# VH-VL binders against p14714r889to1111: the designs that were tried, part 5

Target 1, 223 residues: p14714r889to1111
Amino acid sequence: YLRHEVKDPEKAISFLQDLLHSSGLSEDQKRLLRTSVLCREQLAKVISDSDIEGIEEGYVELDCSEFGLQESLEAVVKQVMELSIERKVQISCDYPQEVSSMRLYGDNLRLQQILSETLLSSIRFTPALRGLCVSFKVIARIEAIGKRMKRVELEFRIIHPAPGLPEDLVREMFQPLRKGTSREGLGLHITQKLVKLMERGTLRYLRESEMSAFVILTEFPLI

## First folded at step 1 (VH-VL)

Design f11 (framework fv_felzartamab)
Fold by ESMFold2-Fast, scan of step 1:
Structure f11 (fold): chain C 223 residues (1-223), chain A 117 residues (1-117), chain B 107 residues (1-107)
Amino acid sequence: as target 1 above (223 residues)
Amino acid sequence: QVQLVESGGGLVQPGGSLRLSCAASGFTFSSYEMNWVRQAPGKGLEWVSGISGYGSYTYYADSVKGRFTISRDNSKNTLYLQMNSLRAEDTAVYYCARDWGYEYDYWGQGTLVTVSS
Amino acid sequence: DIELTQPPSVSVAPGQTARISCSGDNIGDKYVYWYQQKPGQAPVLVIYDDSDRPSGIPERFSGSNSGNTATLTISGTQAEDEADYYCQAWDSSYDYVFGGGTKLTVL
């Protein structure tokens, strides 16, 4: 098993928390570090040894609650902001207006994990060239089921310049975990498994001549 | 070049205290987790303690927990091990080791601690 | 927690292949590291992540790890390879486990 790769996030969290205790940090720098710590703590929490085994076998239960979609999307963007700034890669967000008032029933934390991981990977493999950006697009399709229930099909598109992710990394995302799987591949593999735990969850990676994209589909009850 | 130099070892009576130091050079000290590993005369290697880059997290083997305290001073590139309530079974050469992703890529030459009456 | 078992000694003639085993329950699912220690000297990392060599380690050193046994292999063993060899595996939560060590004698 790939146990060694999972433990690196714990050391990273330790290091970042140590930095928060250092004197001389500006308020903006402290906020950025807090966001980085939160992102890494969430990743470490998701991919503990117990959770990895459960996710591989499909035994992990979702922790469902009511949440606001816009608030979740804003949290995700904040979680990836450090890498965006460090890599000088802009994030362009395109959400329909109904997102601002949309309340869902589902696992907010897992949704944020999925979106954060795919955004981080997209930023990582976007060249630091002037005018290049990562586009985060949401498409919502609302369906009424009877007089008392509504559901929404959400399509998340995380679009970045071609060529995008290495082919080996995309393959690792869909293959079983094995010794030698990269840290990036482990994160994306877990993300792919988490998407499959979502209702009608699907994760695809598209390659076009000028762009590549993660396309994530999932459904939520609408409150 | 990476160098780790231990000091502070010596003879001490059971129940006594001793403080070990490890002076590091040739790398960005605060970027690495540091560990103490010991070796009793004629015996194998035993992990003792570890500390994160800025000292927020410390880890101890069960045999030394509550008696030993690991610390570091990044401004001086120095690692410390405060050893209290020493026992005869703590007699060993103590090595300072740099952690390179859960394995030790560089070791110091060691400092001998002898706990004897 | 995993317990790592090594043979206490291994003997080999100069120029022959030496194999040192490190046995542990499902050790093939963990990363293994090998250290060489000569008398009066600090240990030196010779293999990391099962089979990778640090810069400066001779090509004659190789490693493998599968099932319940990891193996350090020294092909064309030389007199200067005579030393104690220790395996190490990471188990969990910063728990570093060493094997008991193997004394390699080159006759």
Scores: ipSAE 0.000, ipTM 0.402, lowest interface PAE 18.2, mean pLDDT 78

Design f2 (framework fv_felzartamab)
Fold by ESMFold2-Fast, scan of step 1:
Structure f2 (fold): chain C 223 residues (1-223), chain A 117 residues (1-117), chain B 107 residues (1-107)
Amino acid sequence: as target 1 above (223 residues)
Amino acid sequence: QVQLVESGGGLVQPGGSLRLSCAASGFTFSDYYMNWVRQAPGKGLEWVSGISGSGSYTYYADSVKGRFTISRDNSKNTLYLQMNSLRAEDTAVYYCAREGYDYFDYWGQGTLVTVSS
Amino acid sequence: DIELTQPPSVSVAPGQTARISCSGDNLGSYYVYWYQQKPGQAPVLVIYGDSKRPSGIPERFSGSNSGNTATLTISGTQAEDEADYYCQTYDSGASLVFGGGTKLTVL
């Protein structure tokens, strides 16, 4: 379980370090370095999450800080790119314009963990056929709450071809942990629990004749 | 298998109120966003309002903000639209529609609302 | 706050290709969906995600979306394809937006 979750962020960090080695001191390089630090911090959180009982009982506290949404989404895509390439499954990203300037207050690394796990599962269960892809879509709704207080409602849709995930995995995601829970099911179950810790967090899995999707809703204070 | 049945339409005077209902069957109602879409006689489709599966998030077209309220009762598999301060321009067939990934995969037959003296 | 513009009508001879456009600022950055509506009936989804067909929709229906324009293409147009066609997308505020509709006449 832990091996699979750690391997993808580690590969992303290695890739970013290779990019930085031959580059000058630019604003782009500073951004890549920040992304590398966030990936490394995600690895630390995954390692600390080895206490499954603590997560199941709700002992986990969110580590909130200011972060850029676009940087987080880019880090997530980079974390899953290795599997995307290996499986020959294209990822299509669709973000509204305001995402590029959006700064949020929340647990960036847990958000990345949630999005990475659902994207990895979507890629794993998408056939490697021409014209089939995983779509990562963001919908943002900004609310003004008081004189200087703004919040954003974020909806993440991770859309993939039907039938999507096996029924057993979706069941394991939403049911209490059982004897014989699969490694993949454990990862998705933890993801579901982490979403519930987010402000107004909900996670749903939708099935239709042509496609299936993870739909993740959450709310963040806007900085 | 999926069925959406609207009711509650009728003739109402300007400034009046009306409540529409949509009875859903054949799917897990609480897992889906639900929407109201209207169509004035001889005119195009206009999205009116949407609500998340849990009911925690509601969305409205600018033309109806402050006058219409969308709600749902997941225990009864029913979607509602409370329409207040009705105007002649609200005259339309109102469709209940299920949202699948930002598009409408299933529609009801519609219910006619006429705002006239 | 995107606005979608469609031509009000398009005419085509049976067996010819019909093309219905839907224009919006930077529309290629959004997913576009297409609906067919026949008189007295509820709309039916014919294209989702710019170019995908739902099960049961004939293969003569196809879609594209790039730049500022999405296009619904009906090859070998049949008499039963005569209907009103609507494009639809979403805006950054999570509102859902329809085009004004195009009446397809098969002469």
Scores: ipSAE 0.000, ipTM 0.424, lowest interface PAE 16.3, mean pLDDT 80

Design f3 (framework fv_felzartamab)
Fold by ESMFold2-Fast, scan of step 1:
Structure f3 (fold): chain C 223 residues (1-223), chain A 120 residues (1-120), chain B 107 residues (1-107)
Amino acid sequence: as target 1 above (223 residues)
Amino acid sequence: QVQLVESGGGLVQPGGSLRLSCAASGFTFSSYWMNWVRQAPGKGLEWVSGISGSGGSTYYADSVKGRFTISRDNSKNTLYLQMNSLRAEDTAVYYCARDEYSSSWYFDYWGQGTLVTVSS
Amino acid sequence: DIELTQPPSVSVAPGQTARISCSGDNIGDKYVYWYQQKPGQAPVLVIYEDSKRPSGIPERFSGSNSGNTATLTISGTQAEDEADYYCQSYDSSGTYVFGGGTKLTVL
């Protein structure tokens, strides 16, 4: 059903960008720019959806390389800032000191995808009320393996006010994909599957009386 | 290979406290979520509490929130459950159970259990 | 969210097929796990994700899950299979839920 839905949005976006480059911005041109942004988002989602078949079957290969954890976390926060500002929901970041110097070996882009999707979802379901925020907490446990090797267990907590995500959305996140799955549910479902592809990856959604949280655990070699 | 051994159960009065321990061996303890599951005499299994590998996240069943505290000491490969304000309905065999590292929906290994009896 | 109902007991003759049901609203939309518990012993996982067997579990154990009922099937039941069986799933937030248990008697 996705293959019949795509009408080369990439060329449409390119055309709209070329048109805007040659003109000043009017109200009509602002609408075209918004349309091109939506088309790019739709293209990105369709490409992501085409990856779902590989992710569901476990065929997706991780693209591992050396990366800095702090830089990745900063990139993730930047990726979600627009929604944070629009919804007037603050993000509070709590990282241990060792994060600033951590260099990891793993799939940086997939880690960012996992963290961005769970943060975006947390922001969407947090009311814009005084004293309420989304807390992004990282807990790191470093273990030495012999004299030359180190690994780190990373626990990411994305904490938001109760009640948190709707029950149906959490269901869609953890259950097999269905034709009628919501856009948000599809994104979270892909995220749940991507976590399972990460080294020692687990994802849980926790509900407490005053808060709810995504709890993501994964392990990386340290460089 | 994998072994979980609970201890600390016994007879305690209503309103009293008790601390359970679970000694783990045969695997990298700090890499696994750990849980407590209980079974009242003649009744079924009930999940009580869970803790992440690092100890950074804890969660509880509604029936025990505010009374029980789960903790772990990874240097000693030991899981704990501090039980306060005990009630007759807390009487059960308490099992230590390992959660699968990559998919947290089931318990792959269980301890032998330790009996907690809350009675005057 | 979900309440799991099992029959309190099931009886089967040696060599015959035993079937233990686990009923819950739309349980077919969730994964189901099965545990075997013998008197005085801890539970042992026998089926995970509806139908998969852990290493070391005899191939006579199988599972299915559709609609409102999950089923544990033991083909060619042996005396050693006599035990209590528990199904387990999860609610919408990922909290663990157990069935009430079924006592399997091999006559």
Scores: ipSAE 0.000, ipTM 0.413, lowest interface PAE 17.4, mean pLDDT 80

Design f4 (framework fv_felzartamab)
Fold by ESMFold2-Fast, scan of step 1:
Structure f4 (fold): chain C 223 residues (1-223), chain A 121 residues (1-121), chain B 107 residues (1-107)
Amino acid sequence: as target 1 above (223 residues)
Amino acid sequence: QVQLVESGGGLVQPGGSLRLSCAASGFTFSSYAMNWVRQAPGKGLEWVSGISYSGDSTYYADSVKGRFTISRDNSKNTLYLQMNSLRAEDTAVYYCAKDIYDSEYYGMDVWGQGTLVTVSS
Amino acid sequence: DIELTQPPSVSVAPGQTARISCSGDALPKQYVYWYQQKPGQAPVLVIYKDSERPSGIPERFSGSNSGNTATLTISGTQAEDEADYYCQSADSSGTYVFGGGTKLTVL
């Protein structure tokens, strides 16, 4: 089962961090190792034996609190920036003005995990060619619930050049986990499950002739 | 008040072309994804194509990919389906349908009355 | 990748509960939508996102999605409920998939 395949992420991260402090690595080698460590740290945030079982069964409770949406989006972009620079793939952000003042009630850390995993995958499968980028777009629809309460439906679009993710990886994201699932596929599968734990959450992967995209939808109470 | 009205259906021979239109009224057309769904006589519903609220993203069923083109003109509140290289199996009533929210590809809450396309010699 | 299977027909007596199933391997992971279609008419959305009911749809219509099967339930079935019912879901590629449809007969 997948538990046996994911027990070593923390061990691998520790080993790679030790290598970064070694004397004798070139700056290029250190940069590649730093990118690898960042990617593995994102995976480790999602993956533990108990978390995987809870997420697969839908039993993980969200740790909800008040947070600022702009701060969360900035943190996510910062988390993926090292890979963006390493691969020479630019990230173009398109947020409505309302995002800067939005305060939400929800699980900030899990939202960041969802967005960072999908952004990292998009960067990884985008060629390093001039004029190509990953577009991170947010669409916000505010709905009043009576006279005193509000909620917002957020749609996150992470758009990248076609062909995008390999078909096998997209399959691993949406189909039941099996022994032999890649760690990348496991990360995306867990991300898909985390989205389903969110209020009215959905995650789709769309392919077109010129581009492909993750489309993530979820709702939050607006404070 | 919220209405979708299809037009452009008719009789064509195999290999021919038709362009369907759907006129929208009573809602903010530019805020919603739109779809074309067809139904062959006596058969079930088959989704054929969808388009995002902005028109930037288009989607097609494998059976029509490369032959049909969906488009929209938000300034005219109109959805289009250009159908080329028509086959006998494309014979159906074609419905225009609006997504239930401004996000793409949920479900469809408003449907037109449909327009009949018959592909026959 | 999504294939949705419905029984071709279901029969109920007036006032009894009708249950229409929709089965597919992806249903635990995807939302299901239900449409009612009467002869010569366009489909009408009766349930969205598994269990939500649109404004104007009678309370006797309800939906659920558990395991590999979504179910449309019509309590106290009325003669006017006689129609074809379709389930629908969306896949990861942005395409919609309909079930084959179920003809509900109120005897």
Scores: ipSAE 0.000, ipTM 0.406, lowest interface PAE 21.7, mean pLDDT 80

Design f5 (framework fv_felzartamab)
Fold by ESMFold2-Fast, scan of step 1:
Structure f5 (fold): chain C 223 residues (1-223), chain A 121 residues (1-121), chain B 107 residues (1-107)
Amino acid sequence: as target 1 above (223 residues)
Amino acid sequence: QVQLVESGGGLVQPGGSLRLSCAASGFTFSDYSMNWVRQAPGKGLEWVSGISSSGSYIYYADSVKGRFTISRDNSKNTLYLQMNSLRAEDTAVYYCARGDYVWGSYEFDYWGQGTLVTVSS
Amino acid sequence: DIELTQPPSVSVAPGQTARISCSGDNIGSKSVYWYQQKPGQAPVLVIYDDSDRPSGIPERFSGSNSGNTATLTISGTQAEDEADYYCQVWDSSSDHVFGGGTKLTVL
């Protein structure tokens, strides 16, 4: 059932609205709500605990463990959906079927931090108008390393209507920090540096006449 | 009572221009995204362009980018498609279709009867 | 971007079940919509969100979507169901994508 909720943001949002308005929440619904709140608190702590000097110097050590990619994406989408309902901006998810069973070895919380920051920025610069959305797309390319080991190349695209982020904010994301860097610019700069710490990590911001997009590339060992 | 009525189609020479209109009635026009979908004689459906409910965001198929301009006038309940630099391959019936991109509902639930555009010498 | 493939034609006897496929890489992760078009008429939405029917569409129409294939199923096919059928998805990189269409012949 959760796979269909992730695939269909409308169903997930209707479910969240029902939870918020219902006085008779089921035990399963209470667990989902508690999980969403906990995920948001964990991400906020990771962001606030980030050592900006350590990130700039590239000595922050990733806390790698086994995790499910679908569960990670669901946590990110739940955090974003609560805020998107509040701001009335639609989130549309597009994941390959193989994501649902994919288990990775890497830093789950840092991946969630990267995806949440880029999604929040995309939502912020999308007007609350009917027919407008932020699209969250995942592309997976699995490569066998010998006969017993696999690696996956993941491409995350976070697409939103033009014109997208202000040029100054994109500049703050990619240039060295200085006095007067905005709060949003600091968050995106940290995100860009965290992507650089990931295996073959890259972060790009694409700008076209009809749309703009974050494109995040990274690789993980597949369990 | 939802009705979409297209007009403005006709015969035009290659390189010419034509403006299509779609008059909407029976619903609150300003609450819905709108689309143009075309169909060449004996061929399948091809999405051409879409516009958000406010008119602020606009999308085009690659085949028409730079030549076609979609617009809307919510005070007149009318959708427009300005077609410039027309080519023989633009010959098709052009349908006006009501859409809703909000929260993953991307269906075209109501369609007009279409207006024929023929690009020929 | 996704490419949707449909068989060009499907033939079925009256009262039999017709199945029309729509194939695309990982289409099961997307919502699929189906349209019926009779000669000289505008398309009509017959299935939305993979399997839901709009008001006024007969119960004999049903849909499914998993893996790389979505299917429109018409049980107890009637002569009036003879038409062209199109599948459609929304994709963030290519917007609205239609399949090539399937001509259903009831003979």
Scores: ipSAE 0.000, ipTM 0.406, lowest interface PAE 19.3, mean pLDDT 79

Design f6 (framework fv_felzartamab)
Fold by ESMFold2-Fast, scan of step 1:
Structure f6 (fold): chain C 223 residues (1-223), chain A 123 residues (1-123), chain B 107 residues (1-107)
Amino acid sequence: as target 1 above (223 residues)
Amino acid sequence: QVQLVESGGGLVQPGGSLRLSCAASGFTFSSYDMNWVRQAPGKGLEWVSGISGSGGSTYYADSVKGRFTISRDNSKNTLYLQMNSLRAEDTAVYYCAREVEYTGSYTVYFDYWGQGTLVTVSS
Amino acid sequence: DIELTQPPSVSVAPGQTARISCSGDNLGDYYVYWYQQKPGQAPVLVIYDDSDRPSGIPERFSGSNSGNTATLTISGTQAEDEADYYCQAWDSSTYVVFGGGTKLTVL
């Protein structure tokens, strides 16, 4: 059922990638092509996620590979850009300089799925008012064991203006799935479960007087 | 001015428990990994436990694993060490030590230390 | 896991060069750090990442690390350098390992 709904977008992306590959490309165009490949892989991952029971029970195996963190973050921002433009909600990105050279070993597509879903929800519930934006902040703490072994603790903060997400949606994210769970609630619930599959993964939703935020923690080996 | 002040040490019976505290000031506590290092009377330094800035990652020496628990409260700028099932060989001065902030080096070492608190495990 | 071995004591005359060794299997594959501890005081970092000095540490302190041995060198040793010195490295089985310490006596 879900495969029928997403077949055409996958084919369209593949066709556009083929057209761009056959032309002379600038550095910006090469980056866009890489982002398009990642979007297609992300779409294929969503189709495979029709096995919700595997995710709920925590027995789905992560598909780990080497990837660049900055490239993944750029792909995520581009994936949510259409909604950002449509809703006139700016996304402000704040990454430490270390991110630009950081290569990780982990499930890149699942990380992108987690970050995209939380960003889309933040954009959806941010008013289109001057001075209001969604802030995407990364905090990295790098640790090493000797000269050859490294790991990083990553904290992703997706900050948006108060009041933030409806209370019922936050409830659906953290509680068991039930008859009547919303489409948005299902997406966030799956996201919460995926975070728990990550090494030392945690997901919190914070409410303050001036802001609300998703706070996601996870660890990755560094290459 | 960076300051680390340990407290909670004292005399306990073997098998007893103690909780040590380290009050931090003069820096952004949540941005730094923190560690406990001990030194038995007249002996050398022994690393005990470490915790990441967020508290999401904890590390333990094999000699204390399962008995000691490191934790932190970033809202209070305080590091803790819960010590259970204490043994005579746990007798030592316990130091709170700050791990250096990442500056392009991917290693752990300690740039500031507290004055220590004495823990004596004896009948 | 790695074990770090230091000589228990080293003696030098004022103005002479002191060398304190720290030995471990393939220690050159690890970063080494050095701490100075005076009686009744907390340790003070004097060398990090094999050979770098923190701000405020005198230029007479230097370090090296190759093969199986790291060395802390104190040139023109002063009376105030009398202390215990500890080397430290990362270990794959634990996160931090210290050497047994070396007592430096300035005669």
Scores: ipSAE 0.000, ipTM 0.410, lowest interface PAE 18.7, mean pLDDT 81

Design f7 (framework fv_felzartamab)
Fold by ESMFold2-Fast, scan of step 1:
Structure f7 (fold): chain C 223 residues (1-223), chain A 120 residues (1-120), chain B 107 residues (1-107)
Amino acid sequence: as target 1 above (223 residues)
Amino acid sequence: QVQLVESGGGLVQPGGSLRLSCAASGFTFDDYGMNWVRQAPGKGLEWVSGISWSGGSTYYADSVKGRFTISRDNSKNTLYLQMNSLRAEDTAVYYCARDFYGSGSYFDYWGQGTLVTVSS
Amino acid sequence: DIELTQPPSVSVAPGQTARISCSGDKLGDKYVYWYQQKPGQAPVLVIYQDTKRPSGIPERFSGSNSGNTATLTISGTQAEDEADYYCQAWDSSIYVVFGGGTKLTVL
């Protein structure tokens, strides 16, 4: 069932590429379609390189290695910047000083995929007005375990103007998949499941009067 | 240790063509947008062209639109600027610059530049 | 559309504060970046996103941006700070606009 849904992103990419050859498109519409194809290709690669049933059931094995947190965050921001430019929504990054020297042991690729998908969704549902901002904040809480072992709890806040994501997408992100689940909802649902594979991982979506936010918690050993 | 090295500048006649290259090292080239910025002798900085990390999006200043083509070869870590129908007003030092986010954001590293002189 | 206006020159005595302005319509709604260029050299980024310093840039460099004017401030100016300074705005996220440049002279 999920495998049938997973193949749809490839068909959607092909359809969008066909639209790029339509004679009636403006230059701005062509740029938006190119950005959409790129975002869908990134999602399709994650799904095609992974056992989707393992992700849904929560038993996929993480590919852990040592990595630098600042380098990961920079890579994520770069991956989403074309959509940010196309929609004229700026990204404001707020990281603690510790991030620049922080070395973690974990699945760098999965962390980047989680953060990219939530940032892309935040940008898509921010009004396309010059000067509007998506805020990407990191909070680090370091805990010592024994004399030489350290662990860090990372909280990622991706804050965007109200009203934020449609109620249906937030529902699809947290509810069991059904045959009527949207493509956008499938992407966010998989992201939510990937977060749960992370050490003490949680993903929440907050909705306030002036803002909405993704809040992602995860824990890593420090090197 | 990021390094950008421009080449291909020189003397060319009005109406002629010239191709500039920028060799990048010390970073993952296909993670960054790239730009060309020029500076006429004794004048200020003028943005010329930008290209996204994948090469899928290109941008041009109105003054060069239709005459210049920006491109990149990520397998060779090289940025190019093909300049056609050159005019005396195109005389400038051409800098290769790395764009942290993508075309049009900000330039965290610059090459030393290559001089293009358009004269008869 | 947007044009960035800088004073052509600013003079300051060693140890005093230099302020270089960059003005444009609704510039406070945009991010502003500052570059230092010494004679015969490539520009160097000294401030990004209005207020932030890249690694290696001295703490005496700071920036602000509000209303129609962004300002580069150099406290305790040193002889080595003598250079041309350019502001740049992120305009429409796909266009780059530079100011005309300001020559800073340390007397």
Scores: ipSAE 0.006, ipTM 0.421, lowest interface PAE 16.0, mean pLDDT 79

Design f8 (framework fv_felzartamab)
Fold by ESMFold2-Fast, scan of step 1:
Structure f8 (fold): chain C 223 residues (1-223), chain A 119 residues (1-119), chain B 107 residues (1-107)
Amino acid sequence: as target 1 above (223 residues)
Amino acid sequence: QVQLVESGGGLVQPGGSLRLSCAASGFTFSNYWMNWVRQAPGKGLEWVSGISGDSSNTYYADSVKGRFTISRDNSKNTLYLQMNSLRAEDTAVYYCARDSYGYDAFDIWGQGTLVTVSS
Amino acid sequence: DIELTQPPSVSVAPGQTARISCSGDNIGSYYVYWYQQKPGQAPVLVIYEDSERPSGIPERFSGSNSGNTATLTISGTQAEDEADYYCQSYDSSLYWVFGGGTKLTVL
């Protein structure tokens, strides 16, 4: 059911329409639900049935091409802006200057899926209180291999106030999916699998007294 | 409440071995990269080695590669540095430092433990 | 070998602005961190990720990082700010690298 809702935008719209007519939901709750459904609908547009099944089994081929990193980051931020506005949670972006001219060879669509899902999750679990924000930071470490080959290790940090994600969601990210898996848990699980498909991909979730963060590491050939 | 305490330093002869320990408390140790940073008497800071939370990745400064081994025991909240084939230039105060990925800084440091390599 | 270059010493009068530079090839493309170390003590983080201050660090401390130079700025310098200051960043091989350190003397 959760997979059907993530994949099928028509079903998501129908479900939302039914909820908007139900009793017991405040206007703020209806807006949050609508925004969450629209964000999931956007993600579903880039995930097909074969992609979901293949990702779960680890049998998905990356579709690599040349792309601009700045354009990818801008697209990701645009994808999550509606939830950011509705929740009144500010997104603070901090990128190195070289990002504006950085051209990479890799799977742009999968990178955007990874970043969008972790940002959406971070926004959802950030309280709308006294200037709290989600920080989206990029660290680029460029390595030259001979005179004509360069690669870059990109570290994406998505930092949000403690306590962050519920323990159950973090566990769902790394464990096999069960029939009771939440929509959020499904999204994070797929994200974890996609990171594993990336060149030397690593995904971590950190908890501290003051903050929690997603830390995503990937390598790309630099063009 | 968050604290790092080093131990194991002392006087050792060139070519000898020594093992340093760093006891961590007040945070979830397994979630953090941990580092060793040294400082020779009257000199600057030098990063020595780092280890990921799950021990899957270890890194070493060129000056210690092949001689030093970093490790950790998450069940005991303890970081280790095994130092072999010690040289006079390894004489330094050795600090244990936590690497906070979220801010990527050495935000918590121990008091340091002195290692003296001398005849 | 690639290293971060700091001036060995900087001297200022109390109340004046101190500026400590940290130079490295393309350093503006990497985050820079600054540590304060007083004699006999462990280093203390004063600036992280170019310009952010940890809780408890006075507002007179600020940082910047662009091009080939990162700068730690201490406005209205006080006697208690006298210490050694170290910058830290990454080399092209993903290793941590410290600058040589700058001794700040307050007159």
Scores: ipSAE 0.000, ipTM 0.415, lowest interface PAE 17.2, mean pLDDT 79

